# VHH binders against q07589, part 13

Target 1, 356 residues: q07589
Amino acid sequence: MSRILVIGAGGVGVITALSLWLKKESDVSLVVRSDYDRVLKHGYTIESCDYGRLEGWRPHHIYSSVEDAASAADNQGYNYIVVTTKNIIDGPVNSRVSNIIRPVLEKNKELHGPQLTTHILLVQNGIDIEKEIWAEFPREQYRYTVLSGIQLIGSTKIGSGHISQVGQDHLSCGAFDPQDAAAIQAANDFVRMYSNEGQNFVEFDPRVRYSRWKKLLYNAAINTSTALVGLDVPRCLEFGVNKKSTEIEVFHPAMREIIAIAASEGIIIEEEFITMFTEITRKKVFKPSMCVDCEKGQLMELEVILGNPIRIAKRNGVATPTLSILYNLLVLVQAKLKERKGLLKFDEKTATLVDE

## First folded at step 3 (VHH)

Design g2 (framework vhh_8h63_2)
Fold by ESMFold2-Fast, scan of step 3:
Structure g2 (fold): chain B 356 residues (1-356), chain A 121 residues (1-121)
Amino acid sequence: as target 1 above (356 residues)
Amino acid sequence: ELQLVESGGGLVQAGGSLTVSCAASGSTFSSYAMGWSRQAPGKERELVAGIYSGGSTYYADTVKGRFTISRDNAKNTLYLQMNSLKPEDTAMYYCAAQFWDTGSEWDYTYWGQGTQVTVSG
């Protein structure tokens, strides 16, 4: 039976653990941080459009930290590490994905050497998120694969130990390296273990980089713009000049720039998707995840959604005037959030940023 | 913009088989999740089968084991192979497409006009 460690107990992570647990084809461990004491005593309250109402639910195992989960593996290790935390590249060093998973990879290496391949599934937004893993864990020293999880789900933690899911659980899982046979097999195996026929939608993704660029049409244009102004999507569209300036001057140009960057890598995204993404969002009074993060005072996934695309654009000679202005303004918003958290220090007497 | 046209409906005897198809035009078909919904007179619309852009499928409990959804991206065509048909399968069958691959009926943005399937006892 595959042992799976889910890291991140937000709306996405909890539903991921629930789906795996309901299928009964894996041993599911969940790292629960802020809600640990409540979940340990009372379990989760879940209101799910796919899985129904559950009271007192817990996966097979819960741990308060990744290190604790790694230590408690009882010499068996983990076959999968599913990372559902936000990917904040510019955040504290200890929050980097590579540092978060390190205790598990080191413990698996210690226990099993080359016998156990650890499959790292990144259920996170953005492009080039796998490159940090490859850079930090040389393949000559560690045996692992890196898998992509793209989840289109409306699941939110509405209270301690309380999850509300109103959008269907849809997971697309594939290999970041499309030539890695072991990763392809691991992704197909995960799809099988995650699938709950009639309740969720999960599929193998043969085109991971395409899928990630496609999702960035929305994330890089709409998540970013809404986060900057603190408005839901319909308000952004309606409040624009003549109810058109937001889509024509902000959303569409940003989306076109993403399409151009993807094309510079040989990935074609049809221009009609620009209109489609804009029209689909008109009917939903909601704030995208980056907007919600900003309003809650949490750091945004800025680098993986805008920073990395812009760096790719610069390397490939693609102009990004709209994405760059959004990025540079959101860098200031991110700095404001960091200052409030004590991660950034400004000296008002000298009017200068204190280094580090 | 994507346009959908269903065909292949008709009259079939209980226990028989029928394949309905949906021809897509106007946009890149391969990027859309596709589904088949049906509506019988006096009943609510039911999503009976779906297929994601990547090829994974799902089925309503009412048709599990009897219906098979498939797609041919080269021909921009969606299919629903219906076996062991029952009188209660009688309905107008609608082809639908959604860009977000959610499978939710609320996210289907493109709909065909439907093709009638009638199963006699």
Scores: ipSAE 0.000, ipTM 0.248, lowest interface PAE 14.4, mean pLDDT 87

Design g3 (framework vhh_8h63_2)
Fold by ESMFold2-Fast, scan of step 3:
Structure g3 (fold): chain B 356 residues (1-356), chain A 121 residues (1-121)
Amino acid sequence: as target 1 above (356 residues)
Amino acid sequence: ELQLVESGGGLVQAGGSLTVSCAASGSTFSSYAMGWSRQAPGKERELVAGIYSGGSTYYADTVKGRFTISRDNAKNTLYLQMNSLKPEDTAMYYCAAQWYDTGSEFDYTYWGQGTQVTVSG
């Protein structure tokens, strides 16, 4: 039985832990921060379109911190670390994925050395999100794999210890390094342990980098634009000049730039996906995750959705006029959010950013 | 393709009751999870109530105990019974249907055009 640690107790993380728990093929631990005392005493209240209504639910183990989870592992490590937290590269240092998982990786290394391979599943948006882990944890010292999780789910925390899921749990899981046989096996094993026939949809992803670039057609064009203007997708489309300017001058150019960047790496994305991503959202009156984050005053996953793609474009000589203007305006929105949180300080008297 | 049409909105006095309805056509209504969301000017859209194909229900804390969601699969109709209405319940109320397709990259959500509820007092 695999031992799995889920880090992040938002809508995605809690449903991830529930699906694994219901399958009964793993020992599930969940890191719960702000809701810890409530969940420890009363469990979770879950309303799920896939899994039904649960009261007082909890996984096999709950911890208030990653450090506590690592310490409690004792002589048994974790086979999987599932990270469902937002990936805010430009946020606080302690929120960096490598810093979040470090206590578990260090403990697993101490307990098992070369006998245990730790599988790190990043259920997070963006491109190049795995590279920080490879840079921070030399493979000569740590035995691990890095797995990609692309989650399409409508799940939100509506109160302390209360989760509402109205969109089906759909997960694609694969290896960031397509040559890593251990990672491929671990991804297939995770798919098996996560699958609940007739309740969710989970599949092995044989082309992780392709899938991530493909999702960026939507995230880099539509999540970004809606976050800037605070409008749902149909309003963005209908409110455009002659009901055409948004898709023709903003969404489609941004998507074509993403396709060009992917092509510069040898990954071909069919232009038909531009039409598909625009049309499937045309009648959906909802705000994408980046727009919701901004409205809640939470930092956006800006760097992994726009920053990293633009940096790749610059290295490969790909022009990004549309993505760059979206990025630079959202950098200002992100700074506004950081100022509100006390992470940036501006001196009104001198009209300058305080660099302390 | 599923079409949703809301009706039953209007002006009502604080403390009063109102039922809004959502008529579905063009697909098998009973297979969908259904919900009611609302949006007032200057506010974010809020999921007010949900009912899954199996009959389990959800209510936002703001309306729990006052609102009741129900479905009639024979009539392909979703209802929201609103009791003890407050001025802060004033909003456009939207009907939504969620269907899950194994071949889809995204959950497919259908939305109605909305019906206005105004509570005076």
Scores: ipSAE 0.000, ipTM 0.140, lowest interface PAE 14.9, mean pLDDT 85

Design g4 (framework vhh_8h63_2)
Fold by ESMFold2-Fast, scan of step 3:
Structure g4 (fold): chain B 356 residues (1-356), chain A 120 residues (1-120)
Amino acid sequence: as target 1 above (356 residues)
Amino acid sequence: ELQLVESGGGLVQAGGSLTVSCAASGSTFSSYAMGWSRQAPGKERELVAGIYSGGSTYYADTVKGRFTISRDNAKNTLYLQMNSLKPEDTAMYYCAAEFYDSGEWYYDYWGQGTQVTVSG
């Protein structure tokens, strides 16, 4: 039976663990931090459009930290590590994905060496998110694969131990390295273990980088713009000049720039997706995740959604006037959030950033 | 923007076969999970078959073994092959495309429907 560790107990992580648990083809462990005591005593309350209403639900194992989960696995190890946490590469060093998963990779290497391959599934937004893992864990020293999980799911933690899922679970899972046969097999195996026929939509993704660039049409244009102004999507569209300026002069130009960057890497994205992504939430009063994060005072996934695309554009000679303005204004929003959280300090007497 | 047009419905004898089709336009068809739903008079709408962008299929217990869903991405067309039809299969059949994003509500694209009538 595959042993799977899910890291991140937000709306996405808990539903991920539930789907795996319901299929009964894996042994599921979940890392729960702030809600640990509540979940140990009472389990999760889940209201899911896919999986129904559950009270007192728990996966097979619950741990309060990744270190605790790694120590508990010392006789068997983990076949999969599913990372559902936000990827904030400009945030605290201990929140970096490579640092989060390190205890599990070190323990697996120590106890099993080349006998156990660990499949790291990143269920996170953005482009180039796998590169940090390859850089920090040389393949000569660690036996692992890196998998991409793209979830189109509306799931939120609405209280301690309480999850509400109102948008259906659509998971696309594939290998970041399309030449890695072991990663391709691991992705196909995960799709099989995750799939609950008639309840969710799960598919193998043969073109991970294409799919990630395609999703960035929405994330880099709409998540970013809404986060900057603090408005839901329909308000952004209706409040524009003549109810047209937002889509014509902000969303569509940003989306076209993403298409141009992808094309510079040899990946062609159909222009029909500009219309599709603009229309998909036009009549839904909805704030994308980056907008919600900003309103809650939480750091945004800025670098993986805008920073990395812009760096690729600069390397390949692609102009990004719209994305660059959005990025540089959101860098200021991110700095404001960091200052409020005590992660950044400004000296008003000297009018300077306090550097280390 | 995605437009769906169903066709192929009609009158068929119990035990017979019929294929309904759905032509998609306005967006890249191959990227959508597609399905067939039906609604008979006085009953709730029922999703009878689905096909994911990768080709995996699902069927409601009421039609499993009798109906086959398939897609032709080159023709932007979805099919439902219905065999061993029963009077209880009489309904308006709707083609649907589903898409979600993280934090976003469910959003359906629906066609106008095609009527299937099975006589006893």
Scores: ipSAE 0.000, ipTM 0.173, lowest interface PAE 16.2, mean pLDDT 85

Design g5 (framework vhh_8h63_2)
Fold by ESMFold2-Fast, scan of step 3:
Structure g5 (fold): chain B 356 residues (1-356), chain A 121 residues (1-121)
Amino acid sequence: as target 1 above (356 residues)
Amino acid sequence: ELQLVESGGGLVQAGGSLTVSCAASGSIFSSYAMGWSRQAPGKERELVAGIYSGGSTYYADTVKGRFTISRDNAKNTLYLQMNSLKPEDTAMYYCAAQFYDTGSEWSYDYWGQGTQVTVSG
């Protein structure tokens, strides 16, 4: 039985753990931080459009930290690490994905050496999110694969130990390195363990980089714009000049720039996806995850959604006027959030950023 | 940490061909943008060729049409095939790798120790 550690107890992470637990083909551990005491004593309350209503639900194991989960591994280790946390490259160093998973990778290496391969599944938005893992963990010292998880799911934590899922659980899982046979096998095995026929939709993704660029048509244009203005998608579309300026002058140009960047890497994204992604939430009063994060005072996944695409564009000679304006304005929003959290200091007497 | 080791340098006659190789260890090689730079004594380092993680390539005007950069991700190896070599191609050739591109130009995070190419004639 595969031993799976899910890191991140937000809407995505809890539903991920639930789906694996319901299938009964894996031993599921969940890292729960702020809600640990409540969940340990009372379990989760889950309202799911796919899985129904559950009270007092717990996975097989719950830990308050990644370090505790790693220590509890003993002689068993973990076959999969599923990372569902927000990927905030410009946040605190200890929040970097490589630093989050390090205790588990070190413990798996110590206990099992070359006998255990750890499969790291990144269920996170963005492009180039896997490169940090490959750079930080040399393959001659660690045995692992890196897998991509793309979730099309609307799941939110609405209270302590309370999850609401209103969008279907749809997971695409594949290998970041399409030449890594072990990663391909691990992705297929995860699809099998996650699949609950009639309740969710799960598929193997043979084209990870294509899928990630395609999702960025929505994330880089709509998540970003809604986060900047604090409005749901229908309001952004209706409130535009003549009910058209938002889609014509903001969303569509941003999406075309993403298509151009992907094309510079040899990846063709069909132009009809511009229309599809614009229409998909036009009449659904829905705030994308970046907008919700900003409203809750949480740092945004800015660098993996806009920063990395723009850096790729600059390297490949692709112009990004719309994405760059969105990025630079959201850098200011991110700085505002950092200042409010005490992560950034401004000296009003000198009118300068305090560099430490 | 990524380790880069160049090989294949040597003495070659003008008009000849030579392939230099760079062996990478420690990480899945395909994750990095890779390049070849060269430096002759008393001159600044020149970036001559690069290959992005997605496979797209670029070349400096000094070598365009004569040099070909390629990678074998299964062998964790970068190659520079040098054709129609000229005496001015004489230099130490360095392999370089980039993690998370940050700039408007090529910026490399990891460098090898170099392999000497000497073109006589």
Scores: ipSAE 0.000, ipTM 0.144, lowest interface PAE 17.6, mean pLDDT 86

Design g6 (framework vhh_7b18_3)
Fold by ESMFold2-Fast, scan of step 3:
Structure g6 (fold): chain B 356 residues (1-356), chain A 121 residues (1-121)
Amino acid sequence: as target 1 above (356 residues)
Amino acid sequence: QVQLVETGGGLVQPGGSLRLSCAASGSTFSSYAMGWARQVPGKGLEWVSYIYSGGSTEYQDSVKGRFTISRDNAKSTVYLQMNSLKPEDTAVYYCAAQFYDTGSEWDYTYWGQGTQVTVSS
């Protein structure tokens, strides 16, 4: 039986834990922060389009912190760490993925040494999100693999201990390093343990970097634009000049720039996806998560969705006029959010930014 | 994992009709937007029609008035009724399924293996 630690008790993390628990092939632990007391005493109320209505549900184990979960690993450790939190590189240092998982990797190293390999599954948006893990945890000292989880799911926490899932649970899982046989095997094993036929959809992803670049056609063009203007997708399309300027001058150019960046590193994305992604969003009154985050006053996943792609483009000599304008304007929106949260200070007397 | 199987292709004379069917398995069909795309020899993929989960439809200009897309959620099947067929409609037709909902940022697109449609006398 695999021991699996899910970090992040939002809509995605809770449903991830539920799917694993329902399959009965895993010992599932969930890190629950603000809802810990309620969930420990009363469990979760879940309203799921895939799994039905559950009252009083809880996974096998619940911890209030990653540190507590790591301490409770005993002599078996964790086979998988599933990270479902937002990846905000420019946010607080303690919220960095490497810092979040560090207690578990240190405990695994201490207790198990070369006998246990920990598989880190990042169920997060963006490109190059695995590189921080490789940089912070030298492979000579730690035994682990890094796996990619691309999850399409409409799941939201609507109250303390209350999850509403209205979008199908769909997960694509693969290895960030396509040459890492252990990671490939771990991804296939996770797909098997996560699969609940007739209720969810999960598949092995043989082309992780392709899939992540393809998802960025939508995230880098549409999530970003909607977040900047605070409008749903159909309003962005309809409100454009002659009902065409948004798709022709903003969405499509941004998508083409992503395609060019992917091509610069040997990954070809078919141009037909530009039309597909634009058309599928045309009649859905929907605000992508970056737009919702901004409206709630929460920091956006700006660096992994735009920052990293633009840095790759600069390294490879690819022009990004549309992505760069979106990025630089959203940097200002992010700074506004940071200022409101007390993470950024501005001195009005000198009209200058004050660090810390 | 979604599997899409297209049927109904074949040889037909100009002005004739064909009905393509696409059977979906392995997923909640009613949540998917469904579409048809075609591959013409020597050209890239061209989107033909979409039908959204709510029943709204869209058509490429060259097929408007001739093709009709529909779905049967009870049978997990999408259809493309093709009337007044022209030699220019000769292509491999692919069924595509895309899941999209109000809470998700991204869709996964599934493709069938394709069915050949040849319009020739």
Scores: ipSAE 0.000, ipTM 0.181, lowest interface PAE 14.2, mean pLDDT 85

Design g7 (framework vhh_gefurulimab)
Fold by ESMFold2-Fast, scan of step 3:
Structure g7 (fold): chain B 356 residues (1-356), chain A 121 residues (1-121)
Amino acid sequence: as target 1 above (356 residues)
Amino acid sequence: EVQLVESGGGLVKPGGSLRLSCAASGSTFSSYAAAWFRQAPGKEREFVSAIYSGGSTTYADSVKGRFTISRDNAKNSLYLQMNSLRAEDTAVYYCAAQFYDTGSEWDYTYWGQGTLVTVSS
């Protein structure tokens, strides 16, 4: 029985823990921060289109911090670390993925040395998200693999300890390094442990970078636009000039720029996906994650969804007029959120940003 | 934009020490990841060490325990303290910076001109 630590108790993380728990092939630990006391006393209320209605649900173990989870592992360690938190490169240093997982990697190394390989599954949006892990944890000191989890799920925390899932749990799991045999095996093992036949859809992903660029057609065009204007997808489409300007002048140009960037790396994304991603939520009153983050006053996954793609575009000589406008306006939205949280200070007497 | 200027290179004997400096100008350096790379004659450029926006550090195996990277954000400066130098450390050393944290040389946008370090008797 694999021991799995799920970090992040939002809609995605809780459903991830539930699916693993229902399969009964792993020992599931969940890190719960803001809802810890509520969940410890009452468990989760879950309304899932895949898994049904659950009251008072808990995984095998609940911890209030990653440090507590690492300490409680005693001599067992963790086989998988599943990271479902937001990846905010420009956020506080303590929120960086490498810093979040460090206590677990250190504890696993201390207890097991070369006997245990830790599989780090990043169930997060964006491109180049694995590079920080490789940079921060030298392979000769830490035994690990890095896995990609691409989730197409509509799951939201609608109250303390209350999760609503209205989109099917669809997970693609693969290795960031397609030549890493251990990572490929770990991804296949995770697919087996996550799969609940007739309830969810989970598959091994042999083309991680392709899949991540493909998902960015939605994230970089629609998540970003909806976050900027504070509207759900159907409203963005209907409110456009003649009910056409949003998709023709904003969504489609942004998507075509993503396709061009992927092509500059040798990855071809079929044009049919422009139509598919535009239509997927046209009739669903659904606010993408970035829009929800803005409404809750939380920082956006701006750098991994727009920043990194634009940097790749600049490196490869690809023009990004639409993505760059979206990015630079959202940088201002991000700054507004940081100012409200006390992470950024503006001096109104001098009309200047206070450095540091 | 940020501009980087390296200094502190020179001739040193095996077993000696040298401290490299990198001065940044043009923008707030503290929000950037910063790294040292080196290139020996006839070889590819290789990663030496990085310090990330949060202050954490990474080292190549060949220099771990001998080199120390540090930064002074108030002075917009990056440093590389090199101890127990070997002939194979002979190279042009480059300072590099990027807005996001990365260990890949392909992802660094801003580069200095380089400073030569020669380790010989």
Scores: ipSAE 0.000, ipTM 0.128, lowest interface PAE 17.2, mean pLDDT 87

Design g8 (framework vhh_8h63_2)
Fold by ESMFold2-Fast, scan of step 3:
Structure g8 (fold): chain B 356 residues (1-356), chain A 121 residues (1-121)
Amino acid sequence: as target 1 above (356 residues)
Amino acid sequence: ELQLVESGGGLVQAGGSLTVSCAASGFRFSSYAMGWSRQAPGKERELVAGIYSGGSTYYADTVKGRFTISRDNAKNTLYLQMNSLKPEDTAMYYCAAQFYDYGSEWDYTYWGQGTQVTVSG
């Protein structure tokens, strides 16, 4: 049986652990931080459109920290680390994905050396999210692969130990390095272990970078714009000048810039996706995840959705006027959120940012 | 409300051709991506062909060059023309209407009841 550690006990992480647990082909561990005491005593209450209603549910193991989970891996190690936390690379250093997974990689190396390969599945938005892992963990010292998870699921934590899932669980899993045979095999194995026939939809993704650029057509244009103004998608479209300026001057230009950046890497995204992604939420009154994060006072996934695309564009000589203005304004929104959390300090007497 | 009704399946000899169709109602057909998935006994369901609202198409490598997907927005009908059929193409064929909601992390796929295609050899 595969030993799987799921990090992140939000709506996505808990449902991920549940699906793996229901299949009965994995030993499932979940890292639960703020809800640990509740879950240890009472388990999870889950209301799922795919998996039904469960009371008192727990995976095989729960831990209050990644460090505790790593220490408990006595002579076994973890075959998979599934990271479902938001990827905020400009946030606190100890929240970086590489720092979060480090205790597990160090313990696996200590106990098993080259005998155990750890498969790191990043169920997170954005582009170039795998590169930090490759940079921080030299392959000569650590045995691992990095896998991409694109999860389209409407699941949220509505209370302590209480999960509500109203949108079908859809996961696309593939290898960030398309030449890594071990990663490809690990992704296919994860798809099989995650699949619950008739309850969820899960597929192997043979074109990870294509899929991530394609999703950025929506995230880099619509999540960003709605987060900046605090409006749902239909309001952004209807409130525009002549009910047209938002899509014509903001959404579509941002999407075309993403297409141009992808093309600079040899990845072609068809123009009809601009229309499709604009239309899919035109009449649906909802706020994208980045807008919700901002309204809850939580840091946004700014760097992986806009920062990294813009850096790629700069390296490849692609102009990004629309993405750059969105990015630089959202940097100010992110700074406001950081200041409110005590992560950024401004000295009003000198009118300067405190750099230390 | 939303309905997908497949038709045109049946028995056909290896090397033959068959067209299946899907009548859609209850949603703005022209605005959504449509597709055909198939499932053989004991195997997972696979997407074999897709067509986007703008008319661009996708084909699985197993059927590329043999199958052609098309849509008639005026009739709210989706088609799959299958040529050079093989025994391995034997499956239930399902019409699919796909909805995406990347901002909320939702992806909705609706399937019809399916139509059986049997290829003898």
Scores: ipSAE 0.000, ipTM 0.175, lowest interface PAE 14.0, mean pLDDT 86

Design g9 (framework vhh_8h63_2)
Fold by ESMFold2-Fast, scan of step 3:
Structure g9 (fold): chain B 356 residues (1-356), chain A 121 residues (1-121)
Amino acid sequence: as target 1 above (356 residues)
Amino acid sequence: ELQLVESGGGLVQAGGSLTVSCAASGSTFSSYAMGWSRQAPGKERELVAGIWSGGSTYYADTVKGRFTISRDNAKNTLYLQMNSLKPEDTAMYYCAAQFYDTGSEWDYTYWGQGTQVTVSG
């Protein structure tokens, strides 16, 4: 039986653990941080459009930290690590994905050496998110694969230990390295273990990089713009000059720049998706997660959504006037959030950023 | 919450016409972007036609000029009128409804179970 560790107990992570648990083909562990004491005593209350209503639900194992999960008394290691946390590259060092998963990779290596291959599934936004893991864990020293999870799901935590899922659980899982046969097999195996007939939609993704660039048409244009101005999508569209300037001069140019960057590395995205992604929330009062993060004073997934695309553009000679303006303004928003959290200090007497 | 049920598939001769339908129940149909995708054995799923809540339509180059997507919000029904059918159009046809959830950047898609269209010739 596959042992699976899910890291992140938000709406996505809890439903991920539930789906795996319901299938009865894996031993499921969940890392629960802020809600640990409540979940330990009372379990989760889940209201799911796919899985029904559950009271007192727990996966097979719960841990208050990744370190505790890695040091579990059973000493069997983990076949899969599913990461559903936000990916904030420019955040605190201890919150980086590579540092979050390190205790599990080190413990698996210590206990099982070359006998156990660990499959790391990143259910996170952005492009080039796998590269930090490859850089931090040399493949000659660690046995692992890195898998992409694109979760199209409407699931949120509405209270301590309380999850509401109102949008169908749709997961696309594939290998970041399309030449890695072990990763491809691991992705197909995960799809089988995750799939619940008649309950969810789960598919193998044979074109991970295409799928991630395609999603960035929405994330890099709309999540970013809404986060910058603090407005939902319909307000952004309606408040524009003649109710047209936002889509014509901000959203569409940003989307076209993403298409050009993808094309520069051989990936063609149909321009018709610009219309699709613009229309998808035009009549829905919806604030994308980057906008919500900003409003809650939480750091944004800025680097994986805009920073990395712009760096790829620069390397490949693609102009990004619209994306670069959005990025540089959001860098200031991110700095404001960091200052509020004590991660950045400004000296008003000298009018300079304090080094360190 | 939202349930989608496709119907109208079947066997048709090359050059013929067929209309497939998708009945929606539960949530508010008019707020969703709707689409038709198809998948033949051994091939990736392909979006063939879409119609958004704002009225815009999309057609894949393979079906443009032959297929027409339409919606009836009063009846909570999506249609795909398929003309000049070719053997290459043989596939399972899936109805989909898409929107983003409040506070989430994930779009979520409701899918039907599909209806088989077979074109002989």
Scores: ipSAE 0.000, ipTM 0.203, lowest interface PAE 12.2, mean pLDDT 85

